# Miniprotein binders against Glycine-N-acyltransferase-like protein 3 (Glyatl3): the designs that were tried, part 15

Target 1, 290 residues: Glycine-N-acyltransferase-like protein 3 (Glyatl3), of Mus musculus (Mouse) (e9q5l8)
Amino acid sequence: MLVLKCSTKLFILENMLKSHFPESLKVYGAVMNINRGNPFQKEVVLDSWPNFKVIITRREREAETDNLDHYTNAYAVFYKDIRAYQQLLEEHDVINWDQVFQIQGLQSELYAASKAVAKARLLDLDINLASFKAVHFSPVSSVPDHSFLTGPTPRLTYLSVSDADLLNRTWSRGGNQQCLRYLANLIACFPSVCVRDEKGNPVSWGITDQFATMCHGYTLPDHRRKGYSRLVALTLARKLQSRGFPSQGNVLDDNLASINLLKSVQAEFLPCRFHRLILTPAAFSRQAHL
Short names: E, the ipSAE of ESMFold2; O, the ipSAE of OpenDDE; V2, 0.75 times the mean of E and O plus 0.25 times the DockQ between their complexes.

## First folded at step 6 (miniprotein)

Design W2 (from uB with E19K E35F F36Y)
Fold by ESMFold2-Fast, scan of step 6:
Structure W2 (fold): chain B 290 residues (1-290), chain A 80 residues (1-80)
Amino acid sequence: as target 1 above (290 residues)
Amino acid sequence: SKPMEIYVVLPNGEEYIIKVDPDMTVEELLEFIAFYLGLDPEDFVLVYNGRELDPDKTLAELGVKEGDVIEVRRKESDEK
């Protein structure tokens, strides 16, 4: 295995990954963030260079501070050969198996292969799989079209770290201390969009995660059906596109409201699916987040 | 010393693409932004990857690269 830190080679890697869209999008977003200031202190692991078969992004070991923080202890994976992925994880110390952590990717064999590695390494851990539709926004015009709004254009800004508690309380993945810190860090480091009321309180928002994925799009119940979620999504996509990032997102199959919104903005539903694995060592399986 | 393109995000969420010299100091960049956008540079700081930038350091010394995002934040930040 090797760790690729050279910015010139990382830029070459970005261009190589484009030929593997959409399956490489998670790793692509991660590599872009690493090659642009590296705010989450991540690194790129390869089996070989330049003829790689596997790319994994991981947190630098020196940056790991909480064994329960699976939000930040998250790996993005792309492989050209699934056997090379299994071999890399079985023969090398790529993963910190002593933590609660996530593996994310857009390839369907990821779950079975990761489970096989855990078995081969004789690890006692739980693997939870969540599967989503993967989407990509088409180019968004720089000239705003607000015809879909039910009223005047609202105050449109971005989130501050002080808003993290509100996001933690409203996110389906949230409600715990690790998520609160994670959201604060995402807001500090990555693009967000926020609609605020007359008093400056957030009523609708969307953020971007460490893999440059649009996530946690939400509108408070009393402000729904005004077009705010659509305004937020288009504004965030445009912001990402203007910075050269993919405007990628994920949605659950039964989230009809979000699916309808994505169809209304003519987002492309990709042929691959997003897979999020949460791996929990047996030692942590009995611990509850209150 | 070859110019690079960066993204500047204002406190109100407005975003601008500007061309800068990597050898430019943070103070010089803030003055440049303030001049063109009609802001008072004394009221603002520049933030990169969640960290307030040292005004005396160059963009190159701080690792600012082509396509990076720099946030303009009021000194009395909302984070408090």
Scores: ipSAE 0.000, ipTM 0.100, lowest interface PAE 24.0, mean pLDDT 84

Design W3 (from uB with Y7T I17E F32K E35M)
Fold by ESMFold2-Fast, scan of step 6:
Structure W3 (fold): chain B 290 residues (1-290), chain A 80 residues (1-80)
Amino acid sequence: as target 1 above (290 residues)
Amino acid sequence: SKPMEITVVLPNGEEYEIEVDPDMTVEELLEKIAMFLGLDPEDFVLVYNGRELDPDKTLAELGVKEGDVIEVRRKESDEK
């Protein structure tokens, strides 16, 4: 295994990953963020260079401060050969198995292969899988069209770190201190879009995560059915596209409102699925109150 | 098709082992090599067994096998 830190080689890697779209999109977004100031203190692990068969992004070990923070202790994975992925994780110290952590990727064998590695390493842990439709926004016009709004164009800006508490309280994944810290860091480091009311309070928003994935799109109940979610999504996609980032997102199969929104903006539903694994060592499952 | 490893030899004599798909075209291979090495693909051609390769042909069509050597050669300067 090796850790790729050279900015020139990371740029070459970005271009190599484009030939593996859409399956490499998650890792591609992660590498872009690493190669642009590395605000989340991540690193790229490969089995070999330049002819890699596996690429994994991981948190730098010195940056790991909380074994329960699975939001930040998250890995993105792309492999050309699933057996090479299994061997890399079985034979090398790529994963910190002593933490609660996530593995994310767009390849269907990821869950089964990760389970096989845990079994081979004789690890006692729980693995939860969430599976989503993977989506990529078509090119968004640089000239906005607001004809879908039910009223005038609202005040459109971006989120402040002080808004993190609101996002933590409204996110289905939130409601805890790890998520609050994670959201504050996402807001500080990565693109966001926010619709504000006349008092300056957020009423609709969308953010991007450490893998450059559009997430936590939300509109407060009293402001729904005005076209704000569409405005936020289009504005965020335009912002990402103008900076050269993929405008990728994920949606649950039963989230018909979001699916209809995505269809209305001609988003591409990719042939692969997004998989998020949350791995919890048995020690933490038995220590639920810590 | 199953991937195979070949050796790429640069004009300066440096050798690199790379993994390729036999169904890959010569043009796609040259683009991959150029991306790996920071080269402009328009400035180079690929040569196999002393013959310049047709960019539209696949490696399999040209008989490239596991462990074979492909040379990268710089195109001659344009003459009017």
Scores: ipSAE 0.000, ipTM 0.069, lowest interface PAE 25.5, mean pLDDT 85

Design W4 (from uA with F32K E35L S42E E43D R74Y)
Fold by ESMFold2-Fast, scan of step 6:
Structure W4 (fold): chain B 290 residues (1-290), chain A 80 residues (1-80)
Amino acid sequence: as target 1 above (290 residues)
Amino acid sequence: SKPVEVYVVLPNGEEYIIEVSPEMSVREVLEKIALFLGLDPEDFRLTFDGEPLPLDQPLSDLGIEPGAELRVEYKESDEK
């Protein structure tokens, strides 16, 4: 294996990954963030360069502080050859198997291949799979069009770190201290959009994560049906596009309101699905299920 | 079977304790919560460990044990 740190080579890698869209989008977003300040202290691992068969993004070992923080201990994966992926993980110390962690990717074989690696390494761990529709926003006009809003013009801004508690309480993935810290770090480092009420409190928002994926789009119940979720999504997509980032997102199959919003803005539903694996070593599984 | 108590966490962080039967479907639990809170059950889902709970499965088949924390999530709320 090799770790690719040279900024010039990382830009070449970004261009190489474009040839593998949409399956490489998750890794592409991760590499962009690494090559632009690297606020999450991640690194790019390859089997070979420039003729790679596998790319994995991972946290730098010195930056790992909490074995239970699967939000931050998250890997993004793209492979041209699934056997090369299995071999890389079986023969090298790419993954920290002693943590609770996530593997994210857009390739359907990811779960089965990761499970096979765990078995080959004789690891006792639980692997949970969550699967989503993957979407990419069409180009959004640089000139805002707010004709879909049905009420008064809202105060539109971005999130502050002090808003992290509200986001932690409203996210289905949240409600714990690891997620609170994770959200605070995302808000500090990556683009967000927020609609505020007259008192300055957030009522609708969207953020982006370490893989440059739009996520946690939410509108408080009392402020729904005003066009705020659409305003937030379009504004965030425009912000990402203006900076050269993919405007990618994921949505659950039963989230009809979000699916209809995405269709209304001509978002592309990709032919691949987003897969998130959460891997929990047996020792932590006992504690979690007390 | 013996009723069990579970915690229900609303989107705003408010927490309630409800008594459920392990044989109740997720749909029945969601309807009970919605009735109690004056909400439309069609507007939201229940999640456990960050995953949506399937409506037609009983709690016992989903590993929901006494003291489990269930979250109320609006269907609009999701990664986008």
Scores: ipSAE 0.000, ipTM 0.298, lowest interface PAE 13.0, mean pLDDT 86

Design X2 (from c1 with K51E L63Y L66M)
Fold by ESMFold2-Fast, scan of step 6:
Structure X2 (fold): chain B 290 residues (1-290), chain A 82 residues (1-82)
Amino acid sequence: as target 1 above (290 residues)
Amino acid sequence: SPETLDKAIQELLKRAEDLYNEAEKLGDPELIREALDLLFKALEKIYELAEETGNPEVKELAYDLMEKIWELAEQLDELEKS
């Protein structure tokens, strides 16, 4: 195992990962964020360099402060060889198995392989899998077309950390202190787009996470059916593309509203699926923080 | 030193090119595999040279070589599908 910190080597790694799209997209986004100021204090772990079989991004051990913060304790994984992934996790100290954490990736064997490793290490933990369609936005024109809006072009800006409470209470994954802190950090560190009303209040938004994935697109009920979600999505995709980032996203199979939006903007539905595993050690399965 | 790395890089690239040319003549996938190994070794030395010198032309060389490596890897896969 090795940790790759050199900016020049990380740049080479970014280009190497392009040959493995779309399966490497999650790790690619993570590596880009690490190699551009590393605001989330992450690092890249490989089995070997430059002929790697496995890449995992993880939080720097010194930056870990909350064993219950599975949002921030998230790992992104790409492997050329699933057996090498299993061996790396079985034989080396890559994962902090004492925390609640997530493993994310775009390869279908990820869940079964991760479960096998936990069993081999004799770990008592629960693993929950959520599976999503993976999407990538086609190139967005630099000249905006607002013909889909039902009214005048609204005020377009970006989110402030003070908006994190609103996002926390409207996100299906939110409503707790860990998520509030996570969202505040995402807003502070990564691109976002926001539509504001005449008083300056957010009414529609989209953010990006530590893996450069577009997420938490939302429009307040009273402002729906005006084209705001489409405007936000296209504006955020354009922002990411102009900076060289992938404009990637994930959507649940039964989220017909989001699927229809993505189809309306000609987004590509990728041949792979996004997998998010949440791993909870038995010690935390019964614990609740008041 | 930069001079020592540069000479080592040039030697590895020349050996890889010779192996690749021989592989094309003989249709031998093992020679392509050997060429790829040498190119990966050259790539590692190129990024070490880039770190030592800070020269942007050396970084461009690493990018070009990386693209060459992946083209050859795809060619190897195609030959082994027989």
Scores: ipSAE 0.000, ipTM 0.219, lowest interface PAE 13.4, mean pLDDT 86

Design uC (from uA with K2E E14T E43K)
Fold by ESMFold2-Fast, scan of step 6:
Structure uC (fold): chain B 290 residues (1-290), chain A 80 residues (1-80)
Amino acid sequence: as target 1 above (290 residues)
Amino acid sequence: SEPVEVYVVLPNGTEYIIEVSPEMSVREVLEFIAEFLGLDPSKFRLTFDGEPLPLDQPLSDLGIEPGAELRVERKESDEK
């Protein structure tokens, strides 16, 4: 096991990861954010360099503040060899198993392999698997066509940290203090796009997470069918592309509104799926209101 | 000083409202617009009341007030 901190080597790693698209996209986004100011205090763990078989991004131990904050205590994983992934996690202290945490990746074996490691380590924990379609926006045209917009002239800006409560309240996976802090930190550190009303209140938005994934695209009910979600998605994709980031996203199979939006903007549905594992130690699963 | 809302009009007639600081230079405003819209700021200019806005002056020096309409126009091919 090694931790790769050299900025020159991290840029080389970014280029190496491109040859493994789309399966490496989650780790690629994570590495880009680490190599550009590292606002989430993450680090890159490899089994070997430069001929790696496994890459895991993790939070720096000194940055860990809340064992219940699975949003921030999230790991992104890419492996060339699933057995090397299992061995790395069995033989080394890569994962902080005492927390509630997430493992994210685009490879189908991730759940079974992670479960096998937990069993080998004799850990009593719950593993929840969520599976999503993975998407990537094609390059957005240099002269935008926004003829799809209807209604009043949109107020186009970005989110402020004070908007985090609204996002926490409207996100299906939000509504708790950990998510509120997580969203505030995402807004503070990473690209967002927002349409506001005449009073300055957000009515439509999209953000990006620590892995440079477009997420939490939402339009308030009273402002739907004006083209705002499409405007937000295209604007955020352009912003990411202009900075050299992948314009990647994930969508639940039953989220027909988001799927229809993605189809309308000619987004590519990738051949792999996004897998998010939430791992909860037994001690925490018995706590009230968690 | 307090931010002001201005209208931005693209060559195709599409309009947006953005919030800008009066201390921002025209260059900074054009770059901000270009980032949101995927434009190359070197290929466009901002005009106000039919006049090109000088890139290195702040909005406050150019009489840009709340509700002003800034037009994004493509530069001629012979412009630098």
Scores: ipSAE 0.423, ipTM 0.793, lowest interface PAE 2.1, mean pLDDT 89

## First folded at step 7 (miniprotein)

Design G3a (from G3 with E24Q N30D; at its last look DockQ between E and O 0.02; V2 from the best seeds 0.00; counts 0 for: pae E 14.2 > 1.5, placed apart)
Fold by OpenDDE base, look of step 7:
Structure G3a (fold): chain B 290 residues (1-290), chain A 81 residues (1-81)
Amino acid sequence: as target 1 above (290 residues)
Amino acid sequence: SKVTVEIEGSDPEKLEEAFLEIFQLAEELDGEVYVIIKNGKVTITVEGLPEDAKEKLAEKVKEIAEKYGLKVEIEIEDKSE
């Protein structure tokens, strides 16, 4: 195990990862954020340098941790060799197996390999796998046109940390204190977009996460079908692109509304899928919110 | 108190880039930013800025507009009015 701390090497790594798109996009997003002030206190773990076969991004050990917070306890993985990934996972202190955590990646063998390691280590844990369509936005050359809006001219702004409670209540993966803290941190650290009503209340929003992914977008029921979701998505994508980030997102196969939205904005559906593993040690099985 | 910036241009790409730079600047200054985009015109309203930050914002906005060859109008409203 190597922890890559050298800024020059981290910059080189960022460039190296571009040649492995799309499978490296999650790790790439994380590394970009690490290289840009590292507001989310992450680090890069790899098997070797410069010829790495596997790279894992993780929360720094020195960072505050909550054993129940799989949102923050998130690893992104890219591997050139699946065996190298397994070998790295078998090393001591690469992954904190004593927490609820998640592993993310854009490679299909990620689940099987992770499960195999867990089994080999005789760990009693539950693994929840979710698979998503992965999408990428092409650089958009035009300012979002309000011509597609059917409602009043929206006030387009960004989210504040004080809005985190609303997000926590409305996000399907939210509704707990860990998520609330996580969302507050995302809003504080990373780009967001928010449509506000005349009173200044959020009515539609989008956020980005530690992997530079557009991870959540929502429009209040009373404000749907006005084009706000499209406006939010496009604006957020452009904000990422203006900062040199790829604009990437994920969508569930059964989320037809979001799929249609993504198609309407000419988002590219990637050939690889996004895989999210949530690993819950048996000790936390009753307490963990998934 | 608020700063209202209006930028206008025929090139949508330049308009977008300018908008994003202004938006980023306003966010960095910890202002509340509101944006209206209509017919090739972008109106950015920034609220909650310190007085010294308003002038700085205005100056930088002018520079950005010049950089992208855009028409710019800036209005600064003070709390006392």
Scores: ipSAE 0.027, ipTM 0.441, lowest interface PAE 4.0, mean pLDDT 88
Fold by ESMFold2, look of step 7:
Structure G3a (fold): chain B 290 residues (1-290), chain A 81 residues (1-81)
Amino acid sequence: as target 1 above (290 residues)
Amino acid sequence: SKVTVEIEGSDPEKLEEAFLEIFQLAEELDGEVYVIIKNGKVTITVEGLPEDAKEKLAEKVKEIAEKYGLKVEIEIEDKSE
């Protein structure tokens, strides 16, 4: 096990990951953010260097402040060899198993391998798998085209941390203080795009996360069918692409509105799926059912 | 004071192997490495080398490019920064 600290090697790794797209995209996004100020205080773990077969990005232990915040405490994984992934986790303390956390990546064996490791380590965990279509935006023109809007061009800005309450209230799994803090941290640390009304209130937006994934796209019901979601998506993709980021996203199979939007902007649906594991120690599950 | 190496080839695996070999060589010579990858080209910039190390790096990079069948361009600059 290596924790890669050398800035030169981390920069080289960032470039090496490009040759493993699409499967490496989540790790690539995390490494790019690590190399650009590391606002989420993350680090890179490898099996070997330079001939790695496994890369895991994780939160630095000093930054882990909430054992229930699995959105923040998420591990992105890329492997060339699934057995090397299993061996790394079985033989070393790469994962903090004493929290609620996520493992995520773009490779289909991730769930089965992670479950096998938990069993081999005799861990009593509940593991919930979610699977998504993975997408990547095609290059977006530097020259904006707003002809798809049904009315005047709206006020286009970025989100402020004070907007996090609205995002929390409109997020299907939000509405609690932990999600509020997570969303506030994303807004504070990473790029966003926001359409505002004349009073300055957000009406359509999108953000990015610690893996440079475009997420939480939303338009208030009363402001739909005006082209705002398309404007937000293209503007955020352009912003990411201008900074060298992959402009990637995930979408559930039954989210037809988002799938149709992505098709309308000619986004590329990747030949792989996004897999997100939420791992809950039994102690937390039993406590929740008291 | 820098050596700029640009390698290009149609085989991504050979390009990666050459890239890694050049990186290891630059590290042995105490160079600071900067890398840009675009359009199937890998541009490697090595700064902070002594004069004799710059010549040594350039000679070895030509050998590495030939070994992997890659196109290579090398520029040696004598000025710091």
Scores: ipSAE 0.000, ipTM 0.195, lowest interface PAE 14.2, mean pLDDT 85
ESMFold2 (binder alone), look of step 7: mean pLDDT 76; pTM 0.693

Design G3b (from G3 with T4L E6V T43Y T45A; at its last look DockQ between E and O 0.47; V2 from the best seeds 0.00; counts 0 for: pae E 16.6 > 1.5)
Fold by ESMFold2, look of step 7:
Structure G3b (fold): chain B 290 residues (1-290), chain A 81 residues (1-81)
Amino acid sequence: as target 1 above (290 residues)
Amino acid sequence: SKVLVVIEGSDPEKLEEAFLEIFELAEELNGEVYVIIKNGKVYIAVEGLPEDAKEKLAEKVKEIAEKYGLKVEIEIEDKSE
């Protein structure tokens, strides 16, 4: 295995990953953030250079300070050869299996291969798979006119760290201290857009994560159907594109409101799916039941 | 203190392009942007800028407006007195 530390090679890798879109998008986003200050203290692991068959981004060991924080401790995976992925994980200490963590990627064999590795290593893990539609915004030349808005005059700005509590309370997988800290770090480190009311409170927003994914889009119930979500999504996509980032996103199949929004802004639904594995060691779960 | 900008023109595509450039510039200067678009005018307020950044923003906004053939009004507000 090889941990790629050379800044020149990392910038070369960033460009090489473009040739493997869409499947490489999560790794690409992580590498872009590594090359731009590395705020999430991540590193790149691969099987060989320059002719790699597997790339995994992971947190640096020193940064893993909370074994329950699977939001922050997330691995992104891209492979050209699924067997090389399995072999890399079986033969090396690429993954810290002694924590609750995520594995993410845009390739369909990711779950089965990761499960097989865990079994081969005799690990007692609960693996929860979620599968999402993957989307990409086409190049946005301008922010559209606000004439589609039907609500009060919006104040378009960005989130502050103090807004993290609201995001934590409104997200279905939030409401805990790990998620609160994670969201605060995302807001502090990465682009966001929000609409605020006249009192300065956020009423519609979107952020980006450690993989340069547009995520956590939300509009408060009393402020819906006013065009705010569309304005937020397009503005955030433009901010990312102006900085050279991909404008990528994920949406659950049953989230019809978000799917309809994405269709209205002519987002491209990619010919692949986003796979998110949350891996929980049994010791953590059994310990809670004693 | 803040920078207040109003841009206006007959071409909505040029208005949108100018707005986006101003938004990106204000963000690069760590300003907080408030915007209203109504009736062919774009009203922009940028807050949280130090004095030298306010002048830089105002100069660049004027250049952007001229680039796109837009009418522009700029006011730099100072909280002192």
Scores: ipSAE 0.000, ipTM 0.242, lowest interface PAE 16.6, mean pLDDT 84
Fold by OpenDDE base, look of step 7:
Order: sequence, then structure tokens, then C-alpha cells
Structure G3b (fold): chain B 290 residues (1-290), chain A 81 residues (1-81)
Amino acid sequence: as target 1 above (290 residues)
Amino acid sequence: SKVLVVIEGSDPEKLEEAFLEIFELAEELNGEVYVIIKNGKVYIAVEGLPEDAKEKLAEKVKEIAEKYGLKVEIEIEDKSE
């Protein structure tokens, strides 16, 4: 195991990862954020340098941790060799197996390999797998529909940390204190977009996460079909692109509304899928919110 | 006090790109943006800007409009009105 701390090497790594798109996009996003002030206190773990076979991004060990917070306890993985990934995962102190955490990546063997390691280590873990369509926004060449904004003139701004409670209540993965803290941190650390009503209340929003992914977008039911979701998505994508980030997102296969939205803005559906593993030690099974 | 911007063009893509760039600029200046897109026109109101930032915004908006070959109208409203 190597922890890559040298800024020059981290910059080189960022460039190296570009040659492995799209599978490296999650790690790439994380590394970009690490290289740009590292507001989320992450680090890069490798099997070797410069010719790495596997790369894992993780929360720094020195960072504040909550064993129940799989949102923050998130690892992104890219591997050139699946065996190298398994070998790295078997090393001590690469992954904290004593907390609820998630592993993310854009490679299909991620689940099987991770499960195999967990089994080999005789860990009593529940592994929840979710698979998503992965999308990328090309440099915004979307033809705006003349009708994409209907109704009153929206006030377009960004989210405040004080808005985190509303997000926590409306996000399907939210509703707990860990998520609330996580969302507050995302808002504080990374780009967001928010449409507000005349009273200043959020009615539509989008946020980005530690992987530079557009991870959550929502429009209140009473404000749907006004083009706010499109406006939010495009604006957020542009904000990422202007900063040199790829604009990437994920969508569930059954989320037809979001899929249609993504198609309408000419988002590219990637050939690889986004895989998210949530690993829950047996000790936390009753307490963990997934 | 607000800056009112109207950009116009026949190419919807250029209008959207110009709008997004103006929006980013306004955000960098800590402004709040109101926007409506209708009939090949984008109406933008930017509020909450310091007085010294209004002129800067206006100048940059002109540059953006020129870059994308769009017609632009800009009005700066003073607090006293």
C-alpha cells in the first residue's frame, strides 16, 4: 500500500486517469477535488507508483469519522487488474471494515471482487449492491427548448448549508443525521445550484459530491414541469465544466423521468455502469440507514 | 438595485451558453439571478451586486454577447428607483 501525498505526483495521477475514461471517472473526480484544496479530506491509495494497477480514494484517517456514516465513508475504486484490487483490499488498513461504508466504481467486477475479499477475511458483512446508468454531459451543446422555462421567473442561486435539512427530508437516501451532516458538508465544499421562490425558499436544486458527481437533484412536487430540473442540471454541469471537471451523473434504470430529462439535454449514456456497494458490518445492521 | 440583461439570437445553443456564462459571472460576483427564456430571448435580472460590480458585469456581458454573436440590451437600475 502506498498513500500518494506528493502534489506533483497527484497532478500526474490526475492526467494519467484521463486515459482510462470512462471507467476511471469516479476516481478522477475524487482526485481532482483532492488536488483543488481537498475540502473533503480525502487521500489516494495505490498498489504501486507510477505504474499502478489499482487506485482507491478514501477519507483521510485523521478526518473525523462516524462509523454509521456510509455517505462520508466512501471509497472510489479504479483497477487495471482485478487481482491487484483484491490484493490491495486484503492489505491491512486500506479499508476500514469496522464501519458502515461504501465502495463506488464504474467497473462490473467490483462487487464480486469485494465480496470475495470480505468472505476470505471471514467478515460478517451485509453488502448492498446498486447499479445505475452512468451519464456524462458533453460540453453543453444542448439546444435549449424555447419552452424549457415556464411560469414565473425563477431565482437561480446556490444552496446554503441551512438548506441541508430540506434536502435531507426530500432525498430518498436521506432522513437521518448522518445524511444531514453529509449534505451540509457537500453544500459547503462543492458546487450547487438552487432555484428559489419569491420568498427565498428552495424549490429545485442540484448538488455535487466528493467524486465531482451530480449526485442529487430534486424539484418540489408543486414546482415540477416548469423546466427547473433542466435548468438546474445544465447550470450545474456548466459549473463543473468551467472548473475543468467532467460533468457526470447517475440514474436508476427505473427513473424514467430523470432518464427522459437527461436525454432531453443530450447527456451521453456511458457504456459502463455505476456500481455502489454499501457494506454494513453485522454489529451495525440494526442501526445503519441505507 | 439590479442589472437587467436581455440577450437575443436565433441560435438556441448560443443563447443557452451565453446565459450560463452570464450566470456563472453573476455568481462569482455574489449576485442572485432571475432568468426567463422566451421566443429566442433570454431575460436576466441580477440582484444583490455591489455598485462597483454592476458596471463590471455589464461590460463582461457585452463581451459574452459579442463572443456568441448575440444582441444584447443592458439596463442598470439604481437603488434610489
Scores: ipSAE 0.025, ipTM 0.466, lowest interface PAE 3.3, mean pLDDT 89
ESMFold2 (binder alone), look of step 7: mean pLDDT 78; pTM 0.719

